# Designs tried in a protein design chat: VH-VL binders against Cap-specific mRNA (nucleoside-2'-O-)-methyltransferase 1. Part 1

No score or structure here was measured in a lab: all are predicted.

Target 1, 225 residues: Cap-specific mRNA (nucleoside-2'-O-)-methyltransferase 1, of Dictyostelium discoideum (Social amoeba) (q54wr1r214to438)
Amino acid sequence: IFINRAAVKMANIDKLADLLTPIIPVPGKPRDFIYFGDVCAGPGGFTEYVYWKKTRGGKIKGEEGLDLDDVVKGFGFTIKGQCDWNVEKFSKQIPIHNFVKEYGLDDTGNILKSENIRDFSSKVFYNTNGFGLQLFLADGGINTDGKESLQELMLQQLILCQILTMFETIGRGGNFVCKIFDTFTPFTIGLLYLVYQHFQSFSIVKPFTSRPLNSERYIICKNFL
Structure headers, positions and changes below count from the first letter of each chain, unless a header shows other numbers; Kabat numbers aren't used for antibody chains.
F, E and O stand for the ipSAE by ESMFold2-Fast, ESMFold2 and OpenDDE, each averaged over both directions (binder to target, target to binder). V2 = 0.75 x the mean of E and O + 0.25 x the DockQ between their complexes.
[cut] stands for letters that were removed.
Atom coordinates printed by the task and the answers are left out, and those that the model quotes come from them; centres of patches stay.

## First folded at step 1 (VH-VL)

Design bx1 (framework fv_bexmarilimab)
Fold by ESMFold2-Fast, scan of step 1:
Structure bx1 (fold): chain C 225 residues (1-225), chain A 124 residues (1-124), chain B 108 residues (1-108)
Amino acid sequence: as target 1 above (225 residues)
Amino acid sequence: QVTLKESGPTLVKPTQTLTLTCSFSGFSLSTSGVGIGWIRQPPGKALEWLAHIYWDDDKRYNPALKSRLTISKDTSKNQVVLTMTNMDPVDTATYYCAHSYEYVYGSGTYFDYWGQGTLVTVSS
Amino acid sequence: EIVLTQSPGTLSLSPGERATLSCTASQSVSSSYLHWYQQKPGKAPKLLIYGASSRATGVPSRFSGSGSGTDYTLTISSLQPEDFATYYCQQYGSSPLTFGQGTKLEIK
């Protein structure tokens, strides 16, 4: 059986780390409800997995009196236009109508712009009554566009901006997943150490679904302090 | 708007290696869930999937042809390259590259935008 | 490998009629992993239906898909002249990704 790669990676990571069970419940919500964020995430494999698992594969869509707002609510941020969200292509059995797509202050979805990070963060905190996110997902990559010598710098900037967005939006007890690549610079090591200091547990994993030629790894951080 | 276009030789001799390039715009192959596949269609026959490359550089090949196929991406040029070794007259076909999206518990891999195709004829 | 068998091989109908095209899998496939394409002569295929029943962007409402397990159907409720083409089903419930042999829809 072959299933979506991004969602399979997320499922594998979630199985290892139990990322969708909050340790601090959201006031006014059922115990297992979460707010989550998914950045650099179009067309939405990680988002589809979270909604799928929280709605029990869409089973609860058929239950009388069930409100999706008592189950899960996601906030997405991705580049507008090219490779934007494809929610129409999600399984029709998965209810996702409360998923919020954000594109930042300039409506581009460019996370490298600090104004866009501030806009996204302010909207998340407003919509969560200041509680913040229980899960933050960052699966970003870069387009080098003939700039191989700048690849490392651009990856560093992307990782930095994803981490900054996480710090601005995550709530106490929240979990963080971020794609990194296996070339560690002093800058990247410094960023990872900063992240390490803010979570109770920190792991670096290579999902089994990723091939040996793939240089990607994920940091999995549990329980934001 | 999503666009894809195949390029490469239209005539190949038996035993030679075929190299085809898919040039695309309107999307990034770094976006989660996105991939590019290669599909061929011999004249008057059905579609046959050859190979696929995903945003995370994961590569999949049709097992029947795996020993002959290599797929790679060039991020700097927005291109995906397919090579097929030891060409034979039976490999004469129109070769397509296509944008794909893949889901967990959704539609699996499907191809929502296709290039126009390039006819490759293998003869001596 | 999962073999997809489409029937009929050729279907001759007139504009305004209802077309029903079948796709049978050699083993069970989740409906989420079955898709339909339309191909006009000399052109690339175009996605019509994904996940057995979801219409692709820009596809007219007269196209609908249904089915589960091994049996899938593409229905065109009232044929328009532009609908006469070859239709292919495709699965990726199991590697390798496979296509059916196609059903040619032709003018009677």
Scores: ipSAE 0.000, ipTM 0.416, lowest interface PAE 18.2, mean pLDDT 79

Design bx10 (framework fv_bexmarilimab; at its last look DockQ between E and O 0.04; V2 from the best seeds 0.00; counts 0 for: pae E 12.7 > 2, placed apart)
Fold by ESMFold2, look of step 2:
Structure bx10 (fold): chain C 225 residues (1-225), chain A 129 residues (1-129), chain B 108 residues (1-108)
Amino acid sequence: as target 1 above (225 residues)
Amino acid sequence: QVTLKESGPTLVKPTQTLTLTCSFSGFSLSTSGVGIGWIRQPPGKALEWLAHIYWDDDKRYNPALKSRLTISKDTSKNQVVLTMTNMDPVDTATYYCARIGYEVTYDSGSTYEYYFDYWGQGTLVTVSS
Amino acid sequence: EIVLTQSPGTLSLSPGERATLSCTASQSVSSSYLHWYQQKPGKAPKLLIYGASSRATGVPSRFSGSGSGTDYTLTISSLQPEDFATYYCQQYGSSPLTFGQGTKLEIK
């Protein structure tokens, strides 16, 4: 019943890696509570999945019983426009009223701008009481209308900026999932090595739902050291 | 190996209700994102979508036929059932069931491309007095 | 309802020739939701191209798709005997789901 089928991809990844059980609990919150970030992921399928899973398919509702702020809280960041957040179309059974949409200092949602990364990071720090995120999701893509040389550069920049945002916002014990592509340039390999050094476990997967010829892969990193 | 097979009556009288069963193997409707659709093709004519159902029981019907159609699934039996009421000779067609597959695009990060990736062999249903 | 109009209705060609099949939508369709199917007589349709330009599993590279908005094209670069069939475009972006009326590709 999700807004789109991106939640299927997230469900598959979560089934493989158990991403929503915090390794280090957030002080002052119930054991299973998480803060999470979802960047470059409009219209919001990953976020919809996380809320659906943490609220047990919507059976846990903050309006009528348990406080949603004791179950899950997410911070979203994506480009304004066609691929913007579309939370109005999320399943009606899923409470999502505490989800925070951020668009950065210049209000564009452009993660390639350092001031937007810093603004998002400051908002996350403030709203998590300095504890940071237990899950960081990054599913950014680039459409350059077939300009391949520009596409490669923008993909490298996008991956870099997603990783930088993760390092600025993730808390100890947090989990990280990021879309990458089969283009393993020295730049991308270097970034992956840096990420590898900071997590207890690191893996690269191709979700079952991906086409065989698609270049997309996901890194799954557990337990930020 | 993904397979689908349609079963049900091949001859139906006008006004009767047609019940068709899609039996499938090689995948499960418990898998998120998967669905089953029904498409018919009158002899010598184009394909016409009838209805489909997703793993989460979300159901969609062709608006022109919605009052006559009901789709349901039994995930434990790997079956999807279509019923169509008040059959008429113009409903004579080959009826196919097909799996709904999907893929996410690079372009938007979460845009889905849904399509009918595996089809049953079809069953010809003739509506005649 | 989005109407898909295919042209030509029938295309008679010999093996080795290039085939170009057109699909025109009555309103804009995202290329992500525009698909092509191949159907041989007495057989079920087979997914050929999805998302306007992506080949389905096992489809030879001589098949290619292109287009956006309202205008879409299927091209077969060098026809093989097994390619003579009816081809349908289909949109999955708007209810009701609709198919074009088909282009029959015949051996000359």
Scores: ipSAE 0.000, ipTM 0.445, lowest interface PAE 12.7, mean pLDDT 82
Fold by OpenDDE, look of step 2:
Structure bx10 (fold): chain C 225 residues (1-225), chain A 129 residues (1-129), chain B 108 residues (1-108)
Amino acid sequence: as target 1 above (225 residues)
Amino acid sequence: QVTLKESGPTLVKPTQTLTLTCSFSGFSLSTSGVGIGWIRQPPGKALEWLAHIYWDDDKRYNPALKSRLTISKDTSKNQVVLTMTNMDPVDTATYYCARIGYEVTYDSGSTYEYYFDYWGQGTLVTVSS
Amino acid sequence: EIVLTQSPGTLSLSPGERATLSCTASQSVSSSYLHWYQQKPGKAPKLLIYGASSRATGVPSRFSGSGSGTDYTLTISSLQPEDFATYYCQQYGSSPLTFGQGTKLEIK
């Protein structure tokens, strides 16, 4: 039902883990309201799914349904360029005026820069009144272009920065999804172990909607401690 | 073959509670995207939406009548029940249950279209002392 | 709520003629959420057109829908005897769901 493959993956992941139901409600918001972050995930397939799901898949809108500020608010953080946000392309039904596209201090969207992470964090907490994100989605990847054997090494910095960004923005009770690949290096294993210690549950999944021949997997972490 | 049928009392006294059951076949409320809606039609008048229940137990009510309406489903029995309290002669109408179906269109994005694609024959409920 | 106003209230035509029914919304409605139903006396409504212009299963090609925004039209190119009924437009975009007051198509 989604044009973008990423949206289908997110649907699969959500079906497995029920990630869009808040563990801790936001004060002053409806019970099912969520703040979520979508990082390194242009053009926005994950975001499309989240908004679609939270709006009950296009069910009739109530009085509150006309204003998505009462349902969901997203914060996007992805690199500018060819894969920048284009969420409007995916859904004609869902207004996304409350999806905030952030590009960091230098306006590049480069998550590898600490100042951009700090800027994103500051803005998230400002706009959530200190609550933080109830869902953090990280779907970063790189083109290995024939160097698949080095993919894990090539992605180390990206995964690190996504995890750091998560720690800087996640709220208590929040859920975390992160794309990973191979986990052979002590570095990657160490990062996963670190994340494991900060959530109530931790799992690694291979969505059936992912390409079966690649090493793409997702860590799913629930209930940030 | 999709079929729906309304059942319940055809005569209700004022202030009493109306309970209607929609029994259906040919589909299941466990199917994603499916729902059951109730619509009524006073004699010689237009249609009025009352309430919905979806496969995921999401319930929607007409705001004007919400305080009087309760909708529930029993998926295993293929039944949906609507209750309406404090009935009044003005509530005299033919009550219909209808299946909520949908289509998805892909025109520079995804759009869901919900509609009532199958209807019961309706049951006339008269409110009179 | 979104009020749907249909015109005319009654349309008297003969078999073979072209019928044009109008539905005007009090505010803009996406074409995806505008539907048409046919109701014959003593019968339940039947889905005729969904998404403003898509014919439901089994609906003859002489039926067509068009429109956008606040203005929608149902057209019957050549009326058949079985087409004489009441037609309702309906929006499924926002709560409460609402129907038009109907256009009665009667035989002249």
Scores: ipSAE 0.045, ipTM 0.575, lowest interface PAE 5.4, mean pLDDT 91
Fold by ESMFold2-Fast, scan of step 1:
Structure bx10 (fold): chain C 225 residues (1-225), chain A 129 residues (1-129), chain B 108 residues (1-108)
Amino acid sequence: as target 1 above (225 residues)
Amino acid sequence: QVTLKESGPTLVKPTQTLTLTCSFSGFSLSTSGVGIGWIRQPPGKALEWLAHIYWDDDKRYNPALKSRLTISKDTSKNQVVLTMTNMDPVDTATYYCARIGYEVTYDSGSTYEYYFDYWGQGTLVTVSS
Amino acid sequence: EIVLTQSPGTLSLSPGERATLSCTASQSVSSSYLHWYQQKPGKAPKLLIYGASSRATGVPSRFSGSGSGTDYTLTISSLQPEDFATYYCQQYGSSPLTFGQGTKLEIK
């Protein structure tokens, strides 16, 4: 059982797009191994789904005899504090002990700071021996209640920083999933067109488990060029 | 390092206009999302919000005092100015300026807004004849 | 306007004890807009908790916040001498932005 709605959304997205099978194998790893990143996604629903799927619900250790480090390894980056990672509350059958939590240079997890993006990116490439990520997940969002101009500005900054972090860490052949709410601002359209040009395929989907009052969509980008 | 400091008269006569300036450093009001608010505290009483202004010149006033308050900013000088007309002895208080903080939460799509993360030292304004 | 009522008005405890401070809103407030401040005599308030439960930078782990809707709580586990101060909750779920009347934490 998944701890939050984000895990259910990711399962729905992966069912449509088959995101966990790398087109380019990681050197020195089994064919189906992936490194993945999960930004702005505390308490960890997307991460829970990826580990669950890759370990076959936790059966890999018992049935296949594989070390977790030969199956999957994730890197997380989210705001430190209450919306931080909550891996202890994941389904208990899912092995997740090799998951790496990063919080950037200032230890806040604030992706809106370029120094934190740079620090996270450096650590990802160091820990992947320069190969980069085969899957990048970005589920960042903002409250639509409150000051509308502030919400719009923060959303634009958030999507920009998520995309920049993806470009800094993704490996060739990697897949990208990013939450979007409104694609009709010129800034957002420009960013999406830039992303579109760097992947073999680009889709916009609405998970049927998304909140009724939200206009949330996800871009699904396959095979980084 | 973020620093804010209030300046203005410490003594005001009844019916006069109070003008207070908040001078700050370590951040800019041209930075998206940033705002400055004014809060006062009469001796031995609770905090009372007066007004705030954001980077985009959006201004909000306490409705109870709106007819008496004007807030403005000078981004190039790193200053926010508050004026309050028709001062009365009941307006005697320590006046603070403070930066409005914000934070985006990523899982639920919520923001933490309208909290004051850095405060000036405060300036006591006494209204008496 | 939303009225924030803090209870108790004064809480007398000894160092090492647990303090529980309540803040009740006259109508529902999103936890995203509920914040806590600490004020020592002669000093400006200091942000302690924002968004009901996120600790501000430099705030010790003994401070924690919780709650939703109309009922919010600030907890200080194992009080230290420097924790004896007045605590204020604040909302801006609706205009005007309001503060509670404060809870004074004093040494017994």
Scores: ipSAE 0.006, ipTM 0.479, lowest interface PAE 9.8, mean pLDDT 81
ESMFold2 (binder alone), look of step 2: mean pLDDT 92; pTM 0.936

Design bx11 (framework fv_bexmarilimab)
Fold by ESMFold2-Fast, scan of step 1:
Structure bx11 (fold): chain C 225 residues (1-225), chain A 121 residues (1-121), chain B 108 residues (1-108)
Amino acid sequence: as target 1 above (225 residues)
Amino acid sequence: QVTLKESGPTLVKPTQTLTLTCSFSGFSLSTSGVGIGWIRQPPGKALEWLAHIYWDDDKRYNPALKSRLTISKDTSKNQVVLTMTNMDPVDTATYYCAHSGEWDLYYFDYWGQGTLVTVSS
Amino acid sequence: EIVLTQSPGTLSLSPGERATLSCTASQSVSSSYLHWYQQKPGKAPKLLIYGASSRATGVPSRFSGSGSGTDYTLTISSLQPEDFATYYCQQYGSSPLTFGQGTKLEIK
């Protein structure tokens, strides 16, 4: 019995790619500190994993007494409402009080709106003193509720907006993880090629916790150029 | 299917270093979420946790004994090694290694049989 | 560190009776990180209950756990001869991981 399947999935990805160790340390912070972003990510499994890992399961307060702001700081962006962040369901030992929830200019969390991407990006830039994110996580899916034939087009739009948000917030040396599905259009392939051009390494992975019949995969991109 | 077995010396003199090996099968310590802990039990007394190692080589030590303990793994050999320095007669105990089933919950679902280590002159 | 105090130290009962074992933590611990083990003489501990109330695989339904905060209970609804053993609670709500001193369940 797993506490959180999304968190276990992220743990598998992190083990394969060592995503939480920064290549370029943040000035004024301890060597292993990271800023990270998590978009389209309610209720927050990836965020829960990152805080768990960086705070050593919450033991930082018990053993080292370190300030959370010297360990990790995350920025979240997700649709407001029913699929919003569910921080109250996170392990209570994991300190997460410095996690910043953003919902964009119109307060909806709709990443498909360019003004919301710009608002989120501006806040990340301000809160990182222009340094940007060392880890960008994008675990977005779509609800086609009665319109399954539109799924491919909606996924294209979502992937585009997640990638644009990543480009606007990621710092040099940053790592990028993005959910994709196996239905590719020329548009999606073009987007992945643009991403490929901007990172030192690019791989496609199916996490072991994903069911065998699931079409879900992740691109894992290391060291933003 | 899942088995763990402790091995090492059963008799140790005061001030010597104890080295214990946990050999396991039925799982890999390269699998995400998997960890192995060491727990000891002096005769007739309670269980005391010593150290833990995770799949990603993250290590945890009991603060009371941290300066004396080193834990390491050899994933290719399916082994975890615990080293404890400056042994004392009060360290006489049965030493267990155990598999942790849920990542971050730290309950031990499979245990080795234990090895009694006696510290005496 | 969190100290777990188990009571009573020894509980003498007959088969068929209900056993109630207590574990009190020196400070609040999340129920997700409170676990119970059974240990028979000369044997390694066996996981009974994890996360305060979930039975481990193969554990009979007569075993149940409950509690939250600082107070936790293990209940055996109708004792069988094989249930007479020492029981330990364990937490890892806070480092270091600690065990209680144990409750010995013995035949009257």
Scores: ipSAE 0.000, ipTM 0.454, lowest interface PAE 14.9, mean pLDDT 81

Design bx2 (from bx1 with heavy chain H99R S100I Y101E E102Y Y103D V104F Y105S G106S S107G G108Y T109Y Y110T; framework fv_bexmarilimab)
Fold by ESMFold2-Fast, scan of step 1:
Structure bx2 (fold): chain C 225 residues (1-225), chain A 124 residues (1-124), chain B 108 residues (1-108)
Amino acid sequence: as target 1 above (225 residues)
Amino acid sequence: QVTLKESGPTLVKPTQTLTLTCSFSGFSLSTSGVGIGWIRQPPGKALEWLAHIYWDDDKRYNPALKSRLTISKDTSKNQVVLTMTNMDPVDTATYYCARIEYDFSSGYYTFDYWGQGTLVTVSS
Amino acid sequence: EIVLTQSPGTLSLSPGERATLSCTASQSVSSSYLHWYQQKPGKAPKLLIYGASSRATGVPSRFSGSGSGTDYTLTISSLQPEDFATYYCQQYGSSPLTFGQGTKLEIK
């Protein structure tokens, strides 16, 4: 069904946390509609899962009779080229034509640049009429090409920028999922405590689809205060 | 100063295994973010990446040649060894080793220093 | 795999002229992962530009790079005799790492 492990991973996380049910409905939209963001997540596994679940495997046009714009709308932000969006490889039954791919002010998709974060955040704000995102997904990593032993040190800036982007775009009642690695630096612990203070619930999980020796974990945060 | 030098046979017969050694100085392959790659260039043709190995023993191979390639390192000797099985005249090329530097601020890799290259001719 | 196509294959110019070399990727590649190398006859390649636009250590200011997405350009503003060489673009925005076919810059 799903083209990559990220989609299966997101399905497991959603099963545990029920992330796609809105706490606060979007004014002017059906009760179950959500805006969501997916950063650093090319080739798009998390996005594939969200569209699949919200469209019930693509039934919105036929059986449901619903327009996609009344079901779900996603905003993606990922580095252009490497791990860029590969939506043409998604399950062909899933309609995704309203998904918005953003690459920031300089068109690189580099989330480490504050100007790109601001550009993405501004576009999300205007396209949601200031409501913001009900789900923010951050599956950022680096090319794992020989860097496993240093992941936490190299990813500190990435984690910071993903969290900053989340704070700039998430709406009240929104849910947040973010990949983290070993949480043993004071910097990372401080960031997680800041996040902890802004959500009603906070948990750290290791998905079953992750390799046994992999240090990756996800924070799952529900109901942005 | 950083230096790299390739060594190995200059003539190989078809079906034989090629073994090349990259010997380097001015840096250590125990340093995080450092690696060694192998690139070849047939006479008058473009560069083709073969394989690379990083400080933590992580290895990457060109998928087109993966079944024929093995890369390994000896950190104490400052050497990286590439083996390529079942040599064919089409594999005649100058073989280069080059240092890979990972830029921690940018998250990308470059081949910043190269060896002089060694011409390997495959013929009977 | 991402295929890099360089154009022209050969560029014949005189010293003092401006050279413009193009590299086109078969699919989008982040500028952070696009690099340029210079290779003189009988010598190993030398890193010239990394991340599409940053000059490597010791590279003269007459060399500049630009581009994003699928289209990248290397410019030499005023050719010196030592600049006549073959230039290769390279990406590692997607595995496998690939090089272009090269542009040979030759004296007219």
Scores: ipSAE 0.000, ipTM 0.414, lowest interface PAE 19.8, mean pLDDT 80

Design bx3 (framework fv_bexmarilimab)
Fold by ESMFold2-Fast, scan of step 1:
Structure bx3 (fold): chain C 225 residues (1-225), chain A 122 residues (1-122), chain B 108 residues (1-108)
Amino acid sequence: as target 1 above (225 residues)
Amino acid sequence: QVTLKESGPTLVKPTQTLTLTCSFSGFSLSTSGVGIGWIRQPPGKALEWLAHIYWDDDKRYNPALKSRLTISKDTSKNQVVLTMTNMDPVDTATYYCAHRYTLWSGDYFDYWGQGTLVTVSS
Amino acid sequence: EIVLTQSPGTLSLSPGERATLSCTASQSVSSSYLHWYQQKPGKAPKLLIYGASSRATGVPSRFSGSGSGTDYTLTISSLQPEDFATYYCQQYGSSPLTFGQGTKLEIK
């Protein structure tokens, strides 16, 4: 049982969509191995779930003679500061030593800066030998509730940058999960249509563990074309 | 309330096969992260892990005893069964089943059955 | 396999005294996978400490665990009559899962 709500939320999404089983194996790796990315996701609940699930709660460690590098490898990108990665509070038995935390070219973790997206993408490209990610997770949000017009603009920019980062790093056959909100602007609708055109399946879901009054939804996109 | 209870024969002759059943309540072996292990303890000696089975039917055996051990589960009956072949007097021990959880600090046995003493003698 | 060596084998103390029990691993073990159990005669073991330092539910504050790498310690700050039992450390940082040989805590 995860203390982090994001990890529980990801578990519910994965149960509905079977997101952690790769349709295209990574060359040189066991069949079930995945590379994954987790952006705007501090303190790391989605990352905790993926490592927990792929290592079967840590029982891979020492039992099967499997190196963690033959099971799963994650790349994280989040803003530096209070919402930064908190891997020290992950379940201690989950082996996570190969998780790569990136903060972009300027070391801020600001995904709204194109040079930071390009830096992150380059790191993913080189670390995956050009194969790319089989799972891309984007759980970003903005807390500007005091100013509605600023909130809408910032959320649009965040969603755009998360989607651009996904397109730069995802591999063929990869799956995409992205947080969205139910206030659809023409801009957001256009972005979602672009995403829709690049995946075999596209769904919008409200996870069971999301608060009833929360406007939070997720797009679940399977099999990047 | 979590409970586990071992059942099976208390006396086994040398060369026979031992079959022990662990019956449990208060949790489901379909819950992710949950497992059941078998541990034995000869009179006056240390604990020795034998095998465990996980929610996903993954099985692990002590390499020293692997050729003699089989573990299986019936999640609908809330039971885990351990079979050990070719029993010998040195296998005389109290056999425990225990709940295992791969969460947080990981891989500990937090609830134990009362144990069943199995004596191997002619 | 990782061998856990507990010392001393037997520790004789009086109520009110501090007990210090050691567990040494033959190879480095992550503290997340080092656990302690208490066993009273004729009873099943009871989980005391998990992940080297976290007390299990219902375990009194006088029990504490510490350590890392190859060296781990269980401390009982002020022994109560019910604390006289055998204590086992256990690791599962590496297969197979192993227990130490136990330290018997007996009344002086």
Scores: ipSAE 0.000, ipTM 0.434, lowest interface PAE 17.8, mean pLDDT 81

